# Miniprotein binders against p81326, part 4

Target 1, 226 residues: p81326
Amino acid sequence: MLHFGGFIMEINHISKILEKEREEYIRNKVEEYLKQGFSKDDAVNKANQSWRTYIGHRIQDVIYNLLKKFLKDSGLKVTTDKALNNRNLPEELDKVKRLIAINYGEYLFLPDADVIVYKVENNDIKIIAIISVKNSFRERRFETTYWKLKLKESPVTSHIKVFLATPDKDNEISYKCPNGKPKKMRIILEYELDGIYFLKEDFEETEKAKHFGKIVEDIIEISKKL

## First folded at step 16 (miniprotein)

Design z18
Fold by OpenDDE base, look of step 20:
Structure z18 (fold): chain B 226 residues (1-226), chain A 82 residues (1-82)
Amino acid sequence: as target 1 above (226 residues)
Amino acid sequence: SDEELKERIEKLLEEIFRIYWLLEKAGNDEAMRRIFLLMMRIWELERRLEDTGDEELLEELRKLIEEARKIIEELRKLLEEG
């Protein structure tokens, strides 16, 4: 936790911080969609969907930029799947793209990779970790798990660590067995993934489930073993 | 130029991190939050600019940089008076 210092406080409250913007955001989007000719109900629904995407991007921005900053001194680099979607990629990013690609026979597809951590050694690229950023688990609950399993199937990608970073606003995976009832999603995600990092304080800590403040140290340690 | 703007942003972000650290030492949580929000807004605009290439976002980003500088100056004064 030493790396992030005072930012941990802000990280722990990221969902609450962003929630303060929700009312205004929704109002503005509803108005926008009404002007486009949508019904009130449709406009509200679309606004809510837009909000989910928006806050997801905002959280991802924080994670990406903090990792970029705090991994820089270790010589580690970060990028995103979105950056890799460009037609004209620099050589370095083109190599990154190829090294995370999953083989489907006639086709290569990229896993969902909100943040990609890699290092450059002697002009060779080594992928260290992929971080999936999730604000909520209402949709595509096990998508990250799917990609982890797919990456394991190839010796080219099997070494890549897959992490989930989440504020888990709705406490869907914060605890394994709240009130004695197993949370299937927490158990499966923790089992299949290399780690879960929480942007909050109120969660059940385990070997794989940690505070986000530990992610930099963990990534650096992994990088030394590659 | 785009490169000049990137450099300005990088320098600004470095300054933001420095002042954030000073505010932390001073225990000024409100100012820390304000700076953090500013940083988040910068990152959002950077992302959107990279995604869309919209020149209108450049102007918005320039305005934000100027706003950020004013905020930083204000906070520096606050730290000196405290």
Scores: ipSAE 0.761, ipTM 0.900, lowest interface PAE 0.6, mean pLDDT 91
Fold by ESMFold2, look of step 16:
Structure z18 (fold): chain B 226 residues (1-226), chain A 82 residues (1-82)
Amino acid sequence: as target 1 above (226 residues)
Amino acid sequence: SDEELKERIEKLLEEIFRIYWLLEKAGNDEAMRRIFLLMMRIWELERRLEDTGDEELLEELRKLIEEARKIIEELRKLLEEG
C-alpha cells in the first residue's frame, strides 16, 4: 500500500539534502581540474558549473525512478531524452523518439524533455507528457515554454502535456506577486505550461502550480482521456 | 553478470520501498530520511554505471548493496521493537 504521496516530505527537502554534498564535491572537482592543467580561477568556475549539472542529474534521477515505479501499474511507461539519444534503440523507443521529434528542415531534434511518459495500447504508442526538470532559472528561463509552443504547432504532438518540475530553492517562480509586483517568469510559465510541480513546501499553490506529490495522480487522469 | 546485478538492485529497491512505507506508518521521519538518501545513492550509481560502464563503479555499487542490506536490517529491528 505504498503510495507516491508518502514521499512528499523527502521530496520537499531534496535541495537541502543535496546541498550537504556541495563543499566536498567542489573541493574534489577543483583538484581534478587543476591536475588537468586549468588555472585556479578556471578550475573553480568549472567546478561550480559541474556542481549545478550534478544536482540537476540527481534530482532528475529521483523524478525518473519514482515516476517509473508509481506509473507502472497504470500501464504507463517512462523514458528520458538521454535514453532516446542512444544508438541502437529498441523498436518501442524508436517510435517514442519519432513521435516527439521536431523537424528543422533536414534535421530532427528532441525537445528538452528530461522525462517522457507514454503508453502502449494495441501496438500504438501515445505520448502523455514530458517533464522538464529545472534547478535554477538564471539561464534558459523559458526554454520549456518554447518546446510547449513547438509541440502545439502539430496535430500529432499538440495533445502532449508539458510540465516543469523544480525545487525552486531561490524562490524565482514560487509566488505570483512576491513584493506586490507581478513576477513575469512565474506568470508566463504558469500560463503557457500545463503544470508546474514544486519539490518544496513553500510556494503559491494554484490549479497549475502544485506539490510534486500530485503529479502521478494528474498523469494517470490525463492518460485515461487518451 | 549485468543482468544478475540489475535483478539484485531491483529486488533491493522493492524492499526499500516496503520499509519506507512501514516507517511512514510509524512516523519515523529520521529513518525515512535515511532510506531516502540510500535510494538516491543507488540511483546515482546506476545512472553513472549506465553512462560510463566504469568497472570501478560496479564495485562501488556492490559495496553500496551490502551497506543497504545492513541498514535495512537495522531498521527492521527498530520497527519490531516499537
Scores: ipSAE 0.758, ipTM 0.904, lowest interface PAE 0.8, mean pLDDT 88

## First folded at step 17 (miniprotein)

Design z22
Fold by ESMFold2, look of step 17:
Structure z22 (fold): chain B 226 residues (1-226), chain A 82 residues (1-82)
Amino acid sequence: as target 1 above (226 residues)
Amino acid sequence: SDEELKERIEKLLEEIFRIYFLLEKAGNDEAMRRIFLLMMRIWELQRRLEDTGDEELLEELRKLIEEARKIIEELRKLLEEG
């Protein structure tokens, strides 16, 4: 009766839904920063940065909870990079953390993996996919592709699918050749990543670039091959 | 207690999911959006509570649960009237 596809209308409008909160959010944050002693200009700048972080977290909440709900019956579990950085980490999540860490010689770092999908079979953990959530591409344009390339360098992590989920509100990667001109960022991201999932209706759909509503089906199919 | 609150939220979210899909079948887009916004508020508070343990967020979440129960009851009546 209940299925993931039923959320497609709200998912594809999530940026517009959240934008309605902006005025009140900014007003409240400016007042908070002014009370902390920041100048008006600094308070406004900090509030705008806080807003961008806030909407990113709100979208991540939606993605996390919907995937957790709809992947559960397929035996798949979902966690976040924030949960993996908790100081009192359960044994299962500690294993997940170790299985996605990237080796830089003397140092081990977690990739920027907002949401992690894994399965547990006979007490063994297999990482299925990581989903990076990005609201804009003005900075850190290719960070997700960097992490994909690093994961490919080890046979332990090379199977991990790396997905990008984005509302792409400003159409930075929605089309390969807008106005007949190649969009480098879209082309490279689609080439290097295992998939791009858009939380909006209007974009150029390809085998790798698709509506977020398809992600549950795709993850389940991938998990069956592992 | 924390365990009781988590169970109340789980039950509440399951009711919310069922109502959402019933509203979808009925084609009631306004109600679907209302219930989706409610889910987003619950999830946001759950995350912040888990991250901080702030008692003010705990009370805010309890108040939201009570608000959600009223919304659910209203929407169930709407679905019954058909």
Scores: ipSAE 0.763, ipTM 0.904, lowest interface PAE 0.8, mean pLDDT 88
Fold by OpenDDE base, look of step 20:
Structure z22 (fold): chain B 226 residues (1-226), chain A 82 residues (1-82)
Amino acid sequence: as target 1 above (226 residues)
Amino acid sequence: SDEELKERIEKLLEEIFRIYFLLEKAGNDEAMRRIFLLMMRIWELQRRLEDTGDEELLEELRKLIEEARKIIEELRKLLEEG
């Protein structure tokens, strides 16, 4: 089994690694927005927002590509919701898209699915897990939970595991009861989701809250039961 | 061709993974970080290229591949001397 091995060290420091790029990124974006005619304050605000989006994509890239690499030998495949938004989908991805869709009566919508893990057996596709990647929880705290609950409502999707992967840079969900005070968000996310995987070392480990290094093994184990 | 480029990148990434594990065995944390950063850059460009189809990104990616090859050769030499 391919283990992350030394990659765990890099994973643990992913936020720190990316933070080194922030100053230059912000400077360049501010300049760009100033050239577009925005005020200095607006330019700074927009640059900060852009950085949040950028860093999110960078973390997602790491997670996606590592999962793709380390799940390959098990025969498991990975894709993204972004890949599923194409008009001309290969048959396989079109099936994946349909198998994660949530019914809203007249409409079908996809859950937020930064990474989708699936297997192909005898030309049938089975969705194994959806992984939501979050760097911070400031704006969409329970969005992943919402999608998990929605997926549970259908026998078509109820089996799909929903995981959250996060470096939790701001320590919003790293501990359940720091200093004896319950962290509502950690408790709810851990309760509702199938797992939380941390890209860091400093967190409270539980049955559902694990280091990201365990995600490959967990996914493979789940895949064997489907 | 785009397909040829994808194949080249995949082969390159496989080689990077191999070197990374060799560096790990050698205990060279600095080189591990360097090669990891390189991987991250490749993944970013791949994503952006897939998202936008911007041909300018192809050239950037080609340049990065060449840079990566040089870094890999440097690291191989380092591993042979250690």
Scores: ipSAE 0.817, ipTM 0.926, lowest interface PAE 0.6, mean pLDDT 92

## First folded at step 18 (miniprotein)

Design z31
Fold by ESMFold2, last read:
Structure z31 (fold): chain B 226 residues (1-226), chain A 82 residues (1-82)
Amino acid sequence: as target 1 above (226 residues)
Amino acid sequence: SDEELKERIEKLLDEIFKIYWLLEKAGNDEAMRRIFLLMMRIWELQRRLEDTGDEELLEELRKLIEEARKIIEELRKLLEEG
């Protein structure tokens, strides 16, 4: 039978797979921006920005669909923050939205979560985990830890596990002490988050820093304790 | 219809997952990569259609479904001969 482990090789090479699309993508986007009247330099800059967003969406698509497929038989459901911002929200997703929203006095905001795992038991909804998908750590490097800390502040959301999933192509958080010196970003992310799941083969594995291939089993085990 | 197309994609993905498993058992890494690339293309188009409702994406999906069926037929024959 089909199992999640059968995708490990493809998952660990997802950055290389997608990189093959870069040349054509950039060429098409530059052409598009030139038609809109941008200078060559501006068109190239905008195309590179577009590529980074595109890659993030493509990796998120893979994560979302594989988790949705392989968590289903364990009674777990998967959604996204994009879906929760829809104007025509079904009642079930409206409940998910309300259960994960963070109160800022007069305002309610969703945490930045790319993928949300929950279960439904007797029409009650329990949110299990959120997964932040990051292709690069150039900007907003610690936003995921901020959301973990905010979720911990309320007894309604304090049980929610917060994971980071990343190919970390540029080795920004792959090792705790590269060159013998502590890497602040890796140390803080690993300390504060419930787990970091790498979509590549080469990284320093720890109790919290794991291959993405382990995430399905981990989520199922967590769900049994809730 | 849009609902009919979504149903076809779901059935197609179910077939694609089955083929992937059989290819994994056979140790055919090249074919597994072809199927994974196909899944990624389908998932991207599904998301873009949901985000925009763009009718030109419907035609892209119809073309992709036809391409996918040819690939599935080719790989089923390969697994049969092995």
Scores: ipSAE 0.824, ipTM 0.924, lowest interface PAE 0.6, mean pLDDT 89
Fold by OpenDDE base, last read:
Order: C-alpha cells, then sequence, then structure tokens
Structure z31 (fold): chain B 226 residues (1-226), chain A 82 residues (1-82)
C-alpha cells in the first residue's frame, strides 16, 4: 500500500510553511489595491481576504495532488467540482457530474466538492468519496454537513462518503471537549460526516477523526466494498 | 501540445516523489523541504494555468520545470556521493 511516508512531516507543517509567505503576499496585494485607488484600511482588508482564498487553494492543491498520486496505483481517480463546471466534458467526467448531482425538484445542483474520488469498472462509474478542504471554520461552519445530508436523501448518492480535510490552524475542531466544555462544531461535524482528517499532529483522535495520512487507506477500503 | 506538457509534468512529479523518498532515507530534511516546496509551486501554477489559461503562467511553469530538473540532478549526485 502506498503510504504518504515522509510527506506526513510536510503535511503536519503545511500551515506553518504557507504562513511564511503571508507577509510578502499581503504586502504585494496591499500595494496592488492602493494602486487601484482603495484606502489603506480597505486595501489591508481586501489583502487579508485574498490571502484566505489563496491559502485555501494552496492547501487544496496539496490534498488533491497527493490523493491523485497515491490512489492511482489502486485504479482510483480524482477530480474536482471546478473540472466539472465545463460545458464540454469528456464522457467519464460527465457521468461523474451526474452521479454527484443533488435533486432540488426542477433543478439539479452539484455539492461543493473540492476533491471527488471515483472508480471506473467495466465502463461503470462509482463515486467513492467527496472531500471538502477547509483551512478555517470562521465562515460556513456546517456547509459540508449540509451537502452530506443532501447526498443521503437519494439512493443514487447515499453511499458517497463525505470527508473533511483540515489543518485546523485555529484549533476550532481539534478537540471534542477541551477543558470539559463541548465544542459544538467538532461534535456535529464528526457526527454527521463520515470522517475528519487532520493535517496536523495535535488533535483528539477518534474512530472518525484521524490524521490525513490515513485517508488513502480508508478510501481504498471503502472502494473495495462498492 | 498541452497533453504532452501534462505528461512531462507528471513524469517530473514522479521523479520528484522518488527523490523525496531517497532523501527521506538519507535523513536530509532540508532537501526534503526544498523539494516539497518546489512541488507545491508546480501544483499551484498548474491549477492557475488551468483556471485562467494565461500564457504568462505557461512560461513561468516551463521555467520552473527546468529549474526542477536541475535541482533533481543536483540531488541525485548528492545522493550518489553520500
Amino acid sequence: as target 1 above (226 residues)
Amino acid sequence: SDEELKERIEKLLDEIFKIYWLLEKAGNDEAMRRIFLLMMRIWELQRRLEDTGDEELLEELRKLIEEARKIIEELRKLLEEG
């Protein structure tokens, strides 16, 4: 089995690695926004917002590409919701898109899916898992949970596992009951989702809350049961 | 072609993964970090290029690939001498 091996060390420090780029990034963006005519305060606020988006994409890149690499030998494939937002899709991706769509009566919409894991067997596509990537939980705290619940409502999508991958930089969901006080977000996310995978060492491990290094093995195991 | 470039990048990334594993065995944490950062930059540029189709990003990616090849060669030599 292909394990992340030495990449675990880098994964555990991903937030710290990216934080080193923050100062330069913010400075450059502030300068850009000042040139556009924004006030200093507005420029700083916009730069900070841009940074949050940027760092989110960078973490997603790591997760996507590592999963792509380490699942390849098992015959599993990965894609993203962005890749599915094209008018002209290859047949395979068009099928993937249809198999993750959620019914809203007159309309079908896709869940937020940063990473989609699927397999192709005898020209049939089976969706295995959707992975949501979050750096922080300041906004949209239960968005992933919403999509999980919606996917459960249809026999077409009810089998799809929904995972959350996060470095949890601010320690918002790393522990269930720190100091004897329940963390609502951790408890709800762990209850509703199929798993939470941490890109860090300092967290409370449970049956559903694991280190990101376990995600490949877990996905492969799920794929064998489908 | 875009497909040829993707294949070249994939092969390069495979080589990076192999070297990373060798560096891990050698206990060279600094080189591991350097390679990981390089890989992250490649992934970023690939994503941005796919999202925007900006030709300037393509040129930047080509330069980065060339740099990566040089770094890989240097690290291979280092591993052979050690």
Scores: ipSAE 0.791, ipTM 0.914, lowest interface PAE 0.6, mean pLDDT 91
Fold by ESMFold2, fold request of step 22:
Structure z31 (fold): chain B 226 residues (1-226), chain A 82 residues (1-82)
Amino acid sequence: as target 1 above (226 residues)
Amino acid sequence: SDEELKERIEKLLDEIFKIYWLLEKAGNDEAMRRIFLLMMRIWELQRRLEDTGDEELLEELRKLIEEARKIIEELRKLLEEG
């Protein structure tokens, strides 16, 4: 019997696992950029920027595929914002896209929704949850919170759960009061979002801040109420 | 075709998940890590192929499938030896 909980050890070490790839990745990317005519300094800077994007994608790959695998038997489907930005979109995914888009007058934008969980009942689509995957919080620290607040503004989208999934390698949000003083970023994220799921072992667990291994159970339970 | 390759990958991943479960029951953490790394490599390559349509990635994916088959065979023998 396959179960999601069996991945807890690997999930909790995903940052260490991926870090072992860094040296080879950077070397290969520097060589690639040098062949394109960039200076050594530019090639190194570009390679480091590429590494940060690569890590984010790799973590998202794991999250997407594990959720897709383990939510399937509960009648839940999973897609990504990348898939929803495809211009030749199947009808089902076109409906998903329309159900999460935020209206800004003549412009429509998708929220920060790296991974989207939904279900189909009688040809109706119900969005269950949006999961934002963040490796670090250097820029766009509260982008996920902004999108949660926007989704709450409409009765049509106010039910959508917005989660943050992160290894939080640098301990930017792992504890609420690490030195007896509230960590503003952790406090605000936990207050506004429906949950934070950590892809590591060492963090302060609360009702909303949990091990990533709990996310499948939580999503299934939420789907039963919608 | 690309559709046949995607079907082969799906079947491969199904087998990989089953082996992972068996390794968990056996308590073989090292082998579990090895399988998890393999899953991550397959998923990364699938994403790159889907995102870019780069046909050179099809060859890379075929090589990874062969490597995965060898790893699966080794781990099945390990599970039988206890």
Scores: ipSAE 0.801, ipTM 0.918, lowest interface PAE 0.6, mean pLDDT 88
Fold by ESMFold2, fold request of step 22:
Structure z31 (fold): chain B 226 residues (1-226), chain A 82 residues (1-82)
Amino acid sequence: as target 1 above (226 residues)
Amino acid sequence: SDEELKERIEKLLDEIFKIYWLLEKAGNDEAMRRIFLLMMRIWELQRRLEDTGDEELLEELRKLIEEARKIIEELRKLLEEG
């Protein structure tokens, strides 16, 4: 019987696996942009930006599909914010969308929630957790904490766990005090979020900062308390 | 139809997960990586097809399914010989 823990080796190497695609990807994209009339410098810049988007989507694909596979036997369902942005939603997903949306006066927006875990009991939907997938912290480094704070403001969403999943290839948040000095980004993210799950082996593990291999067990345990 | 292709992919992924488990029990890390790469390719194409509806991706996915069946057969044979 296959278990989620069997994917830990591949998960912890996901950045290295994807990095092998980079050289060919960049070469192909630069050629494409040059054919569109961009200068060499612009084509290279655009190709590198395209790569960052591509690798982020690839990591999200892995996370989404593994969680979908390994949470289903516990009665847990998984969707994405992209799926919730479709106009013609099935009734079940429309309810998920309405339950997680944040009110900004006359506007209603979804939090940035790459992956959403929920359950259905007696035709009622309970959202368990959202997972934000970050490949890099160059921009929007605290966006996930913003959404956690917004969800805490309402009694209908305050129970929702907010997780961050990251390979953190560049060690931007892997350690709390890497040179004896507090790393502000790691300290704040760990304090505000319900958990940080690393898709790599080398990081400072704490009660909230864990290997990604622990996420399925954690989500199942949380769902039992609801 | 699109529904039949989706069901074929689901069956294929179920077989791939089973082989992955057998490879894990056999301790064959290299073959596990090979299967994981195949999963990633399938998932990426599924997402792009779902997002765009591009018919060229349908043919790319059909070719990947055939490639995957060949890899599955190769690895089943390896597991039985071992």
Scores: ipSAE 0.814, ipTM 0.923, lowest interface PAE 0.6, mean pLDDT 89
Fold by OpenDDE base, fold request of step 22:
Structure z31 (fold): chain B 226 residues (1-226), chain A 82 residues (1-82)
Amino acid sequence: as target 1 above (226 residues)
Amino acid sequence: SDEELKERIEKLLDEIFKIYWLLEKAGNDEAMRRIFLLMMRIWELQRRLEDTGDEELLEELRKLIEEARKIIEELRKLLEEG
């Protein structure tokens, strides 16, 4: 079992590793925006926003590529919602797109799906899991739960597992009841989703809340039941 | 071709993974971090290239691949001497 064993240390420190790049990144972006004619305050604000987007993409890249690598030997494939937003799709991806689509009557829409795991057996595609990647929970805190609930409403998509992967840098959902106070977001996310996977060591482990290192094994196990 | 490049990157990344495991066994944390950062940069450029099709990114990625090969060779030598 190709477990993340060798990369667990790096995964646990992913936020800290990326934070080392922040100062230089911000400085360069501020300079860029100043040259574009923005005020100093606007330039700083835009640079900070750009950094948040940038870090989000970098974390997603790590998760996507690690999953792709470690699931490959099990015959599982990985794609993204972005890859599905093309007019001309290969047949395989077109099928994937159709199998994750949510019905809104006259229209079909795709859920937010940073990572999509699927298998191909006898030319049939089965969707195994969708992984949402979040660095912070400042905005759209329950968007992933919305999509999970929508997927449950159809027999076509009800089997699809929805996972959240996060370093939870701000420690917003790492514990359920720190100091005896319930963390609403952690409790709801854990209840509604099929699992939460942490890219860190300091969190409250439960049946659904696990270290990211367990995600490959869990996905493989799910795939065997489908 | 784009497909050939993807295959080359995949092979390179496989080699990087193997070296990472060897470095872990050797307890060389600094080298592990260096390799991990290199992988992250490759993945970033690959994503951006797929998104934009920018030829400048392609050249940057090619340069990074060559740099990665040199680093891998250096680390292999280090492991053989260790």
Scores: ipSAE 0.794, ipTM 0.915, lowest interface PAE 0.6, mean pLDDT 91
Fold by OpenDDE base, last read:
Structure z31 (fold): chain B 226 residues (1-226), chain A 82 residues (1-82)
Amino acid sequence: as target 1 above (226 residues)
Amino acid sequence: SDEELKERIEKLLDEIFKIYWLLEKAGNDEAMRRIFLLMMRIWELQRRLEDTGDEELLEELRKLIEEARKIIEELRKLLEEG
């Protein structure tokens, strides 16, 4: 079994690694927005917003590609919600899309799914897990929870595990009750989701809250039961 | 072709993973970090290319692949001499 091995060390420092790029990134974006005619204050605000989005994508890239690599030998495949947003999908991806769709009566919508893990057996597709990647929890704090609950409502999707992967840079959900005070977000996310995986060392480990290094093993185990 | 490029990148990444493992065994943390950063850059460009279809990104990715190959060769040499 390919263990993350030395990559765990890098994963644990992913936020720190990316933060080194921030100053240059912000500077360049501010300049870009100034050239577009924005005020200095607006340019700075937009640059900061852009940075948040950028970091989110970078972390997602790491998670997606690591999962893709380490799940491959187990015959498991990965995709993204973005890949499913094409008009012309390969048959396999079209099936994946249909199997994660949530019914809203007259409409079907996809959950936010940064990473989708599935297997193909005898031309049948089984969705194993959806991983949501979050760097910060400033906005839409419980969006992943919403999707988990919606997926649970249908027998078609109720088996799909929903995981959150995060470096939790701001320590918003790393501990349940720091200093005896309950962290609402941690408690709710841990309760509602199938697991939280941390890309860091400093967190409160529980049955559902684990280091990201465990995610591959957990997914493989789940896949064997489906 | 796009498919050929994907295959080329996949092979390159496999080589990177192998080198990373060897560097880990050698205890070369600095080189490990360098390789990890390289992978991150490749993944970023791949994503951006897929999202935008920008030909400029394709060229940048090609250059990065070439750079990566040189780095891998350098690191292999380092591992052989050590």
Scores: ipSAE 0.792, ipTM 0.914, lowest interface PAE 0.6, mean pLDDT 91

